# VHH binders against q9fdx1, part 16

Target 1, 300 residues: q9fdx1
Amino acid sequence: MEEDGSDWGGLAPEILINIISRLTIQELWTGPMFVQKSWLTVCRDPYLWSIFDLEPWFDSYPESTHLWSPEFEQKVDLMLRSVVDWSEGGLTKIRVRHCSDHALSYAADRCPNLQVLAIRSSPNVTDASMTKIAFRCRSLKELDISYCHEISHDTLVMIGRNCPNLRILKRNLMDWSSRHIGSVPTEYLDACPQDGDTEADAIGKHMINLEHLEIQFSRLSVKGLASICEGCPKLEYLDLFGCVHLSSRDITSNVSRLKWLKEVKKPDVYVPRSGDVAQTERYGHWRLYDERFDIQAMRI
Below, E stands for the ipSAE of ESMFold2; O stands for the ipSAE of OpenDDE; V2 stands for 0.75 times the mean of E and O plus 0.25 times the DockQ between their complexes.

## First folded at step 4 (VHH)

Design Y3n (framework vhh_7nfr_2)
Fold by ESMFold2-Fast, scan of step 4:
Structure Y3n (fold): chain B 300 residues (1-300), chain A 125 residues (1-125)
Amino acid sequence: as target 1 above (300 residues)
Amino acid sequence: QVQLQESGGGLVQPGGSLRLSCAASGFTFSDYAMSWVRQAPGEGREWVSSISGSGGSTYYADSVKGRFTIARDNVKNTLYLLMDSLKSDDTAVYYCARDRYDDFWSGTAYGMDVWGQGTQVTVSS
């Protein structure tokens, strides 16, 4: 727009996302290296990297075995690490999927002003990197750790104690949007964190400014719900979908004390017993998304 | 120490074929994408082709697409460029180059951080 120069500040993130959304998994690493050097220079400008958000790309990308491969995780880690470096500590928002402790620990050390972290479906993120996030990223306002089964209640305690401005927490244990909603075995839920009340107590004791809470498929009891409702008086949205130990009556009585509550999603769902579906079918689907399995099968 | 050493260049007639090789040492070859870049006398550098660390992805300049094939042997730590249907315009010094694997994008031209000495290809009657 300027006669003597181009305003690249608003365009570089759009260029990066547009390029990434159109690349194959193999091209994701090398493709940007072959664009004009001017695009690469613009994308490395620290001013442009206050936000790194891949959620729109993941929402539009079809399910693929490649998303669950070690190679894809490595590419996500590489992208996150590169953006962390380019931001020169300026990152305030990170929304990615399928990252690991390695990249997340790197971000924790270098992005002290992080306000939003979403790492949905990251099976190789553990309490190790999340503890580091809690201690170093104290300005955190939004956390989405949905479908991250290696993260325990210890992370919630640490985040609650160290991030006083947390307003949004998403700790969903099952992807209800899945096309296989009705086929999820109870054994799968049993493999997820079982200490619903322990997590609820951590939330109620330490996350007093929460306005939005999602804990779909949590095993919490009415005691855990009471802890949340007593400890989080600012709640405006509460999602308890799939919380099988809560009755509608118990929910109604407990949420009545929440003066700002605008919406509550009640459990009212059927979760099949482990015997209702073939275990091999569920594991077969998961393995289809694991590239290691395919590589091993080709050897035979 | 990191080294790249090209070989296989020479004089060839139009329509002929050549196979260039690049021997890599001093680093884990399979962890890096590799490229071929050429420079004709009095001209700037022109990117020719690239191959991913696994060999699963290959890319070619429009000028060589369908005539050149890039390949690698990760057991032998060797990069290849198979050049068919050579034209006089293909006359150049051909360089083997290593792309930065630790960057999503490199800070150098075409992402290259290590270069070989080059091998001369001359296409003439």
Scores: ipSAE 0.000, ipTM 0.116, lowest interface PAE 16.0, mean pLDDT 73

Design Y4b (framework vhh_7b2m_4)
Fold by ESMFold2-Fast, scan of step 4:
Structure Y4b (fold): chain B 300 residues (1-300), chain A 124 residues (1-124)
Amino acid sequence: as target 1 above (300 residues)
Amino acid sequence: EVQLVESGGGLVQAGGSLRLSCAASGFTFSSYAVGWYRQAPGKQRVVVASIYSGGSTKYSNSVKGRFTISRDNAKNTVYLQMNSLKPEDTAVYYCAKEGYDEFWTGSSYAFDIWGQGTQVTVSS
């Protein structure tokens, strides 16, 4: 039992979102963090910021074109930088979406005890900030870089070499939950990492303690799968959904080496029919290229 | 159209009580944090109390223990119960919607909306 009886962990992100949502672009550049001074006092307590996790809010609200805008990215970056400062170096977990190299580089320099980093759908995160994460956040146990297409296999090599405690890796390339996966633009497909075996080799050679791996829609071959199964003997969960170059037979023969394996998800994919009557306003990760184009056209 | 309409102000003697109401329309009331602010003649507008979508509340030091904020999501209304009123509580009281929804939806109607205010006058 606690004497104070209050849980400020859930309230603090809500207050921060309320403050940031009200900022104009001008205010983002002039340092407007005092707009709601009474609520900001709550947010500045370092005790609240061992964990910064926005995933519950992303799960609660529908995806929209707004989330893929430069304005939204700047607000996420401002939130992350603010939380890094208020944590006084105490952050151990960061789960955000739509951040950029600017905020991640800032966090890498100031959060050496980071254990969990999830940055799903962050198209402006590159190897530049991820290299800093690898060298400075050596206690990393969980990494989710799903739908971050500017990150290359070099990040996997650096993370594997420098973060010996890594247990969970999520490197999913496409959002299969979208009803529109069958209509994915060619330019989006071409932007996805093409060499699955190079990434698989990096994982197999450097991530020996891995227990959970998701590589949905990877282009890896049986050779890459063999590298993973030989190099990661502690795997308990393996998600190969959408890995179109793998046969069921080859998967079964390779995963038989994994004595601790509890679950493997095989590459079963579907192509939705044109004219499905159900419509959704949700925007899948494949739409980021269309959204970038629309945003640029609107600003002209 | 998004609107906030305050009511319940008036003249009251020191030590008395008033209950302010703010009726919201044109948006999903239950999804927003709502606050009460006040502005005395010749002074800056200051926060009085706030209530979040989940029911958590925050009060300024000047009113803590005397004022209670509450909300009725079924009626799209937020209330401010003011007890033990003092002459220094004399001000125009404003209701304001926080921009929570704009962060997630990008909707321009989610900008801060301020009501027209309701006058509270506490005589000595």
Scores: ipSAE 0.033, ipTM 0.415, lowest interface PAE 5.7, mean pLDDT 77

Design Y4n (framework vhh_7nfr_2)
Fold by ESMFold2-Fast, scan of step 4:
Structure Y4n (fold): chain B 300 residues (1-300), chain A 125 residues (1-125)
Amino acid sequence: as target 1 above (300 residues)
Amino acid sequence: QVQLQESGGGLVQPGGSLRLSCAASGFTFSDYAMSWVRQAPGEGREWVSSISGSGGSTYYADSVKGRFTIARDNVKNTLYLLMDSLKSDDTAVYYCAKEGYDEFWTGSSYAFDIWGQGTQVTVSS
């Protein structure tokens, strides 16, 4: 299979992408694509680039401070932009982390057939690029914007209005497992949005075909839950883990109207608060908006 | 709507000079930082140079400092790269890139929108 490096065209694209996605970003970016002409030739074949999925790589890579650096974000952005170019508009699935508005805006303008977008833990993605995604990628079926703290209810309104085929939404606000890992910046954890009902209303009003919803650690009230249950009658999966303002009674009474519902994850979590957790400045060293970083980067 | 059209490439001998141009349209040119990025066959993309929206600040990769000059004409919506003392290592397709859709210019050095086909520069004797 891999013995003939001169022609990889006979290998199924999903197999080749699976191999590529299992390489570390360092291996992919400093090894195959930079050193070998055969890899560059393969990587520039648009037939290979219907799917760009780095989630297997992120799942295997240990959480570290490096992932939250501006330098890492830049590498993800350059990689995504390269794949967008090589796909010649053919991308249908993008699953990345730590990208920014820059690369996502580029993808939005060039990938009109995008059906799956997952950008978990991308703190510098805002409503600006997501509005472009909503407007240009109208075939979107799955959106994972978990742990993206600069995205607001405006994105949910625009996505709901412009992407009528959206069936899966993941808007989780806290990665519970990573909360206990010292490599994740405290200012990022403290910046989790808490305006649950406004987002719940946007979902209920505009995402009528939704079948799968995750809103872990949302601060929504029973009113917000009612909006979702009234507006999304096709829901089959609802994840409310960590939604501390919802009681079992609130959930039972509201989900009873969802005739297709197969599973509900309840807010079955106790969050002990030991001491005063100060809200840190919103823009820290890991964010692209850090002027000191920008000056240093420009002088490299 | 955003369009960037590069031109001015060609074949030159080592030590020669070229002037690359990039005609920009579809956005307010003076509001965005602009950059030159190159890609040689068998190599990844390499940032070459950047210029602020006003033209008041310029930045260069260590490999081209003292040999290349970036400039812009905000009246003509055109970006330039003046390349002197060209080396074989400068052989690449050169792309001009616009600062991305972000509220802050701080990402401009790395977050690029490349809309053009590029212009080929070949340095060979």
Scores: ipSAE 0.000, ipTM 0.085, lowest interface PAE 22.1, mean pLDDT 73

Design Y6b (framework vhh_7b2m_4)
Fold by ESMFold2-Fast, scan of step 4:
Structure Y6b (fold): chain B 300 residues (1-300), chain A 125 residues (1-125)
Amino acid sequence: as target 1 above (300 residues)
Amino acid sequence: EVQLVESGGGLVQAGGSLRLSCAASGFTFSSYAVGWYRQAPGKQRVVVASIYSGGSTKYSNSVKGRFTISRDNAKNTVYLQMNSLKPEDTAVYYCAKEYSYDDFWSGTHYGMDVWGQGTQVTVSS
C-alpha cells in the first residue's frame, strides 16, 4: 500500500519473473535455481526497465469479467508503480490495461521520457491523470486510449498542445473482434462518449503532426471528419470502422485533401435487427452495437 | 501425456504462403482453445492467433488480414494459413493449448501454454 521502493507490490516472484522475462528476454536468465538472484539483478538495474509491456500477456488470455474488477485494477496499478520505481525515470514505453489515475499519475510525475503510452480498457483513467501525462511527458509519440470512456476531449486538447511529436493516436470505442464483448460491464458502456465531433475538433485543431489515427465506432459527423482532414495533413492511416454517421461519399470528398494518405478503413458495418441471427453466431457483438452505435435503428 | 507437434515450416520468398499444422494428443482437443505463438531470434515469444473451442478467432495486429487460424476437431489439428509473408514473419512458430491456472489477481484464469518443439519459418527478401 505504501509507496516504498523496497516493496515488490505483494506480487509473487513467479509473476514478476514471468512478466520480466517477456520484456527483456535477452538480458534475463530466469530459472528456478536462480529466481531470487535474477529478480534482484533486474530490480537493481534501471536500464532493464525502459519498456513495460503487458499486451503480449493480455493477448495470450481470453477477455473475462474479472479484468474489470477493483481487485484486478489494484494489482495492475501496484505493478506499474513498482516498475516506475525500478526504472528510475527511464521508462520510454508503457503498454497496460485496466490501470487507474492512481498509477498513471505516479508514472506521469516520474517518467518524463515516455514516448509510448497504451492504456486500453482503463475505465478509471480520467482527464486528471492524462493532463499530467500531457504536461510531464512531452516526448510522447504514440497514445492508445482505446476503450477508455472517462477520458474526454480535454485530454486530446492538452496532449495536442504539449506533445508536438505525437504521430499515432488510437481512440477506438469498441473492440469489434472480441467475442467476449458481452463480458464488458454495462456501466462502462453507458459512459461511452456520445459526441464524436467534439473529439474530432480537438484532434484537428491540436494534433497537426498525426500520421496514424484510429477512431473506430466514433459518432463523428462529416463536420468532425472535415476538422480532422483539414487539421492533420500528414495522415497516412485513418481507421473509421464503425463510424456509422459517415457515408463513403463524405469520406472520399474529405480525405482527398490528404496527400500522404495510404489507407482508410471505411465504416462498412451492417447491423441486422436483434434476433435476426442465432446468438451463438454473434456472441455479445450485435447486442452491444445496437445499444450504443446502431444508426440503422435510428433511420427506421 | 499432453503433446503438441508443429509442422509445415520452411523457407519461402516474401509474398509467398505457408500452412502450419499442429497435431494434438493427450487431451480432449475439442474442449480447449489453442493458439499459435512465434519467437524470432533475439526477441520475446509473442502470440500470433488463437481459436477457441466454439470456433471464434483472435489475431495479433501484425498478422490481421494475412493469417487465418482454423481447427479440425475430428483430426485433433489446428492450422495457421500464412499469406503475404514478410521477412518480419521469420520465426520459430509454436502452438499452445489453453490451460486454467490460479491467478493472484482473480483466482482461476484461462491462459495458453506452449508444449511443442516449434517449426521454423524463414522468409527471404
Scores: ipSAE 0.015, ipTM 0.137, lowest interface PAE 7.2, mean pLDDT 77

Design Y6n (framework vhh_7nfr_2; at its last look DockQ between E and O 0.09; V2 from the best seeds 0.00; counts 0 for: pae E 16.4 > 2, placed apart)
Fold by OpenDDE, look of step 5:
Structure Y6n (fold): chain B 300 residues (1-300), chain A 126 residues (1-126)
Amino acid sequence: as target 1 above (300 residues)
Amino acid sequence: QVQLQESGGGLVQPGGSLRLSCAASGFTFSDYAMSWVRQAPGEGREWVSSISGSGGSTYYADSVKGRFTIARDNVKNTLYLLMDSLKSDDTAVYYCAKEYSYDDFWSGTHYGMDVWGQGTQVTVSS
């Protein structure tokens, strides 16, 4: 950042907060926090940290092996912990990816007013931290634990029992044959939970107020679907994309029980995408810059 | 001192084969992906092929797919390019390059080449 010589040091804290509040998380972390101590103090104002949402960044960021690295997880954990501290208990929404039990447990102990928790693609989040979430964050309305393979049906039971306000649950699983090949570690893909009916039973038995359910690529059977449809009468949205063990007839027969159902996504034909898109893009980039790159500067 | 040295270039007839070698020194060879890049007279540089540090992944330009094979020997600290079915359009100086990558939290993964050899001439002519 070229130091534009403008002495911003004289701004009233209230004005500065207003300006900073308009910045993205990305902008905050790369700029204002490092200008001066006074700016850092303002950036840590609890007012700025009622919501912590990294999803816009993740949506714009290409999938890569880096995201699944321990180093990246550590970065996310540190960030989440910092935000939790700065929020002084006022944090109501957390949307992150690739966090661990350490950070999530830390949040659980300090965010009693949490209403939204999205922790997609967090391989090291387990029942240990999620149990804490269930007991300490009872105001939870939305939960996204998609692609979290270490979370079991026991967590779903605990969430159902302790979070009566839960309206939205996203528990999508990864399709190893398509979108995640090449960017997600193979070992993690292989660890995908296979007990779809057990999870379905947990949902049907304990989440009676659920309005929105996503369980993409679940291996639940017609029995599991029946449990959900019987136990969740308020469902308005049901995503069954990739549920290969469900027939059209199975779906039609069971979702007919849902009086408030507005939309159901059914299993569709899967088009496997070539698993190495990220790598191909990498070298595609090189093709574009080959003519402008001066190799003379790099010669030994 | 970090060094790359290409060898194996020469004159070959169309349809012929060549094997290029690149000897690496001064760094842990197996930790880095390696690339071949070529430059024809009067033309820009063209990426040819890359190989991961372990050798488990290989990548090719469309122009050389099915004809060229990149390989490496991490014990010998040597990168190879096997060139079959050579064409006149393959005439160029071939460079070996060391790749680098680093990850930034916000801007993502950055790629580049930070070490280059002197190049070896490949001429395909009747």
Scores: ipSAE 0.023, ipTM 0.342, lowest interface PAE 4.5, mean pLDDT 84
Fold by ESMFold2-Fast, scan of step 4:
Structure Y6n (fold): chain B 300 residues (1-300), chain A 126 residues (1-126)
Amino acid sequence: as target 1 above (300 residues)
Amino acid sequence: QVQLQESGGGLVQPGGSLRLSCAASGFTFSDYAMSWVRQAPGEGREWVSSISGSGGSTYYADSVKGRFTIARDNVKNTLYLLMDSLKSDDTAVYYCAKEYSYDDFWSGTHYGMDVWGQGTQVTVSS
């Protein structure tokens, strides 16, 4: 491959990943840990860090138990804190997964112009750091807290009250693909919030400028849907996939009042993914009890 | 400067036995898992057996289980494969392989095996 690359924005996150990987490697694997000073100089350029977006990388890699480990969370937190520092207050968009209250609180204190925050699958983010985001990042326009089971309706109330420009909310409660893969901890799947109407009421009462809402697998009733449709007249997109308490008639009657609505995803539509079981069958004949071997690497 | 040198192959009749050896140098032998892999003419490499660094755990492909025994001598830095009840399908070049590891940001620490030697030919034929 070429050393230069033409996409400077794409190179910066990759360099940061390589730096963080080197800082966490054990001496037994590679010898002394080194960080290239030239890479740090590039990464410390504040003009690179108006946006910190790792979603393309997460989309490129299959789900694994490692992503749910304390070690991975520490790496993400270190990356986020570093980018916050290097941005010198210029950070406007953060899209990461598996971060914690520690790094998010740090970002809230230092990134007052944040407009986009996506922290999907962050089990150790709670209302504590999200309350700081609400009070300090008042320019927020997009929030994705999907699969963040320790966040409650209190966060939605605080965000709605303090972030009047919020246009996009993604509060999906379950990643459908993860249900069929053994890589996501079962304790995390079991912690999925059950009260949809309290969250729906918070959205309807406090998020009046919302244009895009995803609440997949919410347990909301027709009353919760009515609250959203009454409170969010500017909705253009509504995703109700997996919302088992809603009928098509309930949805049609309630969304008819939304003059700008372009699309509704209904609860009863899902597509089975043939890849969902691929990872569990990777070992086959060569399956080892000792996880220290990757027999797949020996095939032509 | 990892060096692995396989020996002990040869021509044997079906039902016969062979003992393969792999002399290892250039690394701390007892710290690494070791494996035997084979490659039959015109086919890809196939894993045969693995042994942990201490020798406490052994693993075998279904095709060789009960017939082959992997062993190691950490004092002599030597890996062995004891092959009984040999079949025509066992005809292959046998390679000694050393465990390696690398850290991947997205998936954690990975382990694999790398072949360093020239191999030793085993031919099972009448």
Scores: ipSAE 0.078, ipTM 0.454, lowest interface PAE 4.5, mean pLDDT 79
Fold by ESMFold2, look of step 5:
Structure Y6n (fold): chain B 300 residues (1-300), chain A 126 residues (1-126)
Amino acid sequence: as target 1 above (300 residues)
Amino acid sequence: QVQLQESGGGLVQPGGSLRLSCAASGFTFSDYAMSWVRQAPGEGREWVSSISGSGGSTYYADSVKGRFTIARDNVKNTLYLLMDSLKSDDTAVYYCAKEYSYDDFWSGTHYGMDVWGQGTQVTVSS
């Protein structure tokens, strides 16, 4: 390495990398890559693409049926594939929504050092690509497959068996009554997994090092909760919001043996009353109570 | 440690009246809406009535509207169901329940019941 490289080359490209690393992915894709050739080269530097995170954009973007279209999915897949290529195996964190098996299989083949995978709301991700992730991305520490309704408990088994470093799992499900929201396709809502105890059992049997678990709106029973609490002694955070088949007594009796538990979100989390909330909207769900709640099961 | 305990059930004649009580403990009573739910022998559970945390809003199933009155005493942490003009088809075990709510990003606020009492028997017969 020559003397110019330590002073000028390290300074100029390092300065550009620092500036570009502070831009959002959308800003990068729409601006600096097309300003001049030196910026294009820096935008494709493998170190810049160790992290690919679209969640800030998704958090600020209005929900619409466009996000659920095949065209949008293809754009997310294309972005992910490009970042995988540019990372040259260095990609360690992926956080996207609405991707597919095609992009994930591509990433699994090329990113063995992946530590974080979050793919919320990805209806065309199945156990096929997740099996490849489990076998090829064994350094995985965090997995978020919330709202991925074509992923089954088999993925949980495969991830638990092959990714011993997994510490964070998010498997939040939509409330099956949320099909009344106009922006989410009804067919997708209807595919929501309904067997919470099978998924809970997979977690409890195979994820002994788990520290953070979110399973909002799971239909697990106290049996599934017991399996998780027995099999995941290192849990520090447990999110059971919307788990309608668990009572406070069920939760208290089962989490008491979790010595490291710092927080549990219970199905009974209070939401302050609003003066603008219509009474009929508030109480419409009572007509379905026998179908949704087993009073004896809530008491054990 | 949330606990609900019903009382006040019994045998009454048609047209009679009863007052059910539900003593609540282990939570801030006034922060939560409360419900009465009944179950006749061999039948499913039927929602009867609900009341907001403050007591300002009350709701009734059509089968009991005009005959039953739900009330609460937030000082005594007690929920009441005042039942008038009782009919034989009001015969059931009556449970009080604590409501909870949760926000779902896609569908808004939803409500359910997370704590139940053991129930009190109401029998209406000649």
Scores: ipSAE 0.000, ipTM 0.154, lowest interface PAE 16.4, mean pLDDT 76
ESMFold2 (binder alone), look of step 5: mean pLDDT 81; pTM 0.819

Design Y7b (framework vhh_7b2m_4)
Fold by ESMFold2-Fast, scan of step 4:
Parts: C-alpha cells; structure tokens; sequence
Structure Y7b (fold): chain B 300 residues (1-300), chain A 124 residues (1-124)
C-alpha cells in the first residue's frame, strides 16, 4: 500500500471520473487509498456523486443479514452524510441499508432532486425523516423501505401525496427465502407490522401512477387488495409473496381490473430468476431485533 | 468495547511455518475488512495482507505465494498462515480493522483499530 498517484495521477480528470464511477464502493475504498491524494481529490468531485449505491456490496456478501449494529449504523450514516456533502445537492439515487433518521434527514434537507431511495433494513428510520423526504424530495420515482418496521402508513400517505411521479414501491416486511417459508414460526410472522389494510388503502388512495409494487408478508385482506387494484390502474408488477390472508381466487378476481399487469407473485410462490447464483440460506432479519437471538451469542 | 488481540507468534527456524490469529470483539466482525501489518526493528510499519468482508484477499509482493490470510466469521477471528519463513520476516505483527469511513476521512489505509502485536522471530 505504498503506491503513489503517479500511475493514475497523470490521467485526465474525465478518464478518472469514468473509471471511478464504474467501481463498486468496496473497490472505490480500496483503490483510491492505494494511489493516495490524486484519487481522493477526484473522489470528492461533486460530479461523481449523483448516485450512492451500496446494494451491490450487500448483495455480494453472504452474511449481510447479520450486519446491523449501532456501530455499523453509525458508519453508514457517516458515509451517507459525507456523500451528501460531496454531491453538493446533486444526489439523485441513494441505496443503503442500516441508516438512521439522522443521516436521512440530512439528505432530505440537501438533495431535492432525489429520484431513488432504498433504505432496506433500517430499524431506526421513522416517519420523522420519511416525512421530510416526502416534502423535500418531490421528484421521487422509486422507494424501497423494506424491513423498516418503525415506518407506518403515515409515510405512505405523505409520499403518495407529495411524490406524484412514484412508480416503484417496495414495502416488504420480512426477508425470507422460499425454501424456508413452511418453517417460519408464527411468532416471527407476528413480529412484523400487522396493519396491512391501512397501508394498502394508503397506497390505493394516494399512489395512482404506481407501476411496480412489492408488499411481501403483508397481512392485507381481500379488501386491502381491492383498494390497491382500484387505485393503482397502471400496475405492471405485483408481488404478494407471503401474504397469508389472500387466496389465489381473491388475487385472480381483483387483478383482472389491471389491464397493464404483466406479472403477479402469489403468497406461496417465489421463483428465483433463472441464472441466479446459489442462494445462501437466509433467515428473516427480524432475528436482529429479537432479544432471544443475541447477535454476539450467535457469532461467538 | 472494540478490541483486536493477536496470538501465535514465536521463534521459528528459516523455512518453517507459523499461524497467527487475531480475535475480534465489540463490533460486527463480518462487516469489516481486516489486515495484517508488520514492523521490523528501526523500520516503519508496512502492510502484509488484507482480507475484505466478502472474502477477497490482497498480499504485499514480499509475502505473495508464502503467506495466506483467511477469516472465520463464526469465531470472529482472522488468521495469517506463514510458510517458508525467512529471517527478513522477523517483525512484530499487528492486526488492524479497516473501515470505509476512513476512506472518506482521507486517512491512509483506513485503519481505526489496532491490536497490541505479536512477535515473530525467524532464525537462520
């Protein structure tokens, strides 16, 4: 790690920006530190920071389900705040996990052109920061708040009212592989938010331009499904995996109204994309918050 | 409390082998890259090997082909298997945690936590 900037420092800034923009965050962290000051200066150029996406890193890491801790949340918050500052308000896409209200409020106040927000598995994000996102980031087109159990239907109402261009919503409640669906204890399902129909009604009433909806493990009834199908006529994709209160008949009857619908995932059907790499056996992130499943005891 | 504790150092003859261990506590070990560093008497501390959270590895040219870094996330431990040892490998070996936020702070190597070190002596 005694590499200097001589090998890369002589490249035109446009070439460096092109190379850096194609690196993963892990490669970006590792590479620039080897070549030192020249790369670090380029990495802080606002033009590089229209997109901050950590999802490829989490997806490549088989133990990502065990990553949340107060310490890791602090690190993610610090990274997000730094990128917000470096972007000078230019961020259009944020995909992170394990962030908190603190960093998200900071981003909301400074990134008015945000179009994509994914904050999967962020237990300390509440309606407080999401309300700011709704009012400040009105160009939002895609929202992934999966596995964020402190967010309520009030966020869905506020986002729907203030973000008219929203086309993609992912509000999945449990991260579970199809191989284990029959073995999930009822007590773990009960730990997920129980207000399926109220959230469904908020979606149907306020998100009229929605094209893609995922609500895996929602407890919505046929009434909630009807609200979504009546209110979101542009839906092309609907994922109802794990929605235990819906029958195939209920689904078929209600989705017949959706003339643009191309695909529906039913409660007991999860078909991984062909060509997906071997699926690491995952268990629901709900375990991170259950005192019986102390993360230190599980690792040691 | 965040800690790294090295063990496994000792005296070995040239051509021999040693396995160093670094036990981590107080943080989510699997989320972090961890590296091995060494410092010989009168010289600066230099990187030996790093292992990233996803399992990918990187080695300094001086040890490539002789040393192997590995990790056991279930035991919160990182290992350095040292083969074909040379007198020039004599040093105090340190374990260090690497973080992404150190990249953003501009600190070299991205190290925020260090162990106390373990002595390796290779005689000829």
Amino acid sequence: as target 1 above (300 residues)
Amino acid sequence: EVQLVESGGGLVQAGGSLRLSCAASGFTFSSYAVGWYRQAPGKQRVVVASIYSGGSTKYSNSVKGRFTISRDNAKNTVYLQMNSLKPEDTAVYYCARETYDDFFSGTPYGMDVWGQGTQVTVSS
Scores: ipSAE 0.000, ipTM 0.138, lowest interface PAE 14.2, mean pLDDT 74

Design Y7n (framework vhh_7nfr_2)
Fold by ESMFold2-Fast, scan of step 4:
Structure Y7n (fold): chain B 300 residues (1-300), chain A 125 residues (1-125)
Amino acid sequence: as target 1 above (300 residues)
Amino acid sequence: QVQLQESGGGLVQPGGSLRLSCAASGFTFSDYAMSWVRQAPGEGREWVSSISGSGGSTYYADSVKGRFTIARDNVKNTLYLLMDSLKSDDTAVYYCARETYDDFFSGTPYGMDVWGQGTQVTVSS
């Protein structure tokens, strides 16, 4: 029965995006308080801000290096902080991309009734802000931290301990939506800094009410899978796409204990042809100096 | 419908210059980083140069740095390779390629998903 004001609810985020998109980085640096006052005049009604969801905008906007710039991150942070203020503590759902610890910490302190948090592709979100989310947003039911490489197993432990109603976790390490099945190199998957079994153990030990789990391209072994299957008896959906260390036999054996399981997505990963390896190797070397791969420059 | 078409190749003497063009169609050109890749007779593919979608960042193989310039015109949907001080070792078929369009911190290495048919460059006395 949630009357969401759908005639106007969808327009409020679009108005905010249109206003912020027109600001130069200099205007963001020199006049954020003036800008915030002007936007408050336009979007003052707190009932418009029970939900802040930018996923429809991202679905319609083509992926580009611009989305990964410090300028874009600052615009997302400004939008999120503004919406947090306008909601007057009423935010229950946040779905954004490319935010940072600064805006997320601000939201954690002011949105105790948060139930859904999706912060996909946010390279400057760390355990620092996620620990605040865990302690302050105890009603959390859904968490999507896909493509957030600075978040560690410590966040999963804290979320699991403090958010007993968590039902949905998405911890995908690679965006597969634009890829052909044969295009993911094994050497790239092996370079992923995450220890899959440590995260799997955190999930199995602390997220006992989990119903939906996505861990695409996780490096977990059969031991990690066993920990999840033993610790999360209510699982109904399990996505293991790209988990290269798991065999079909390992999966079938471990998921047999999950009485409520309705669907499993298996790894099904293929590596490209040997003729492409030398080109990929030479090509990848210089891309480490592209802004898309300079995560350290983005932290500063 | 997505297509890349190279032109501007030919026979040139050592020390000469050529300008290669690549006409792109069927996609939003400015959203994609673009590359030039060459293949000499009997050799594998060698990456030559890349340019970001905005044109603000350019990258070159050590073998061509200081001699080649990559550029793009996003209004005309055209990629360029300006080749100066050509050497016999630059003899190859030159291909225009579109870089894969992905989330950079997914950690997927850059690949090329669309290729032109190539244009022959021969540097010979």
Scores: ipSAE 0.000, ipTM 0.111, lowest interface PAE 17.9, mean pLDDT 74

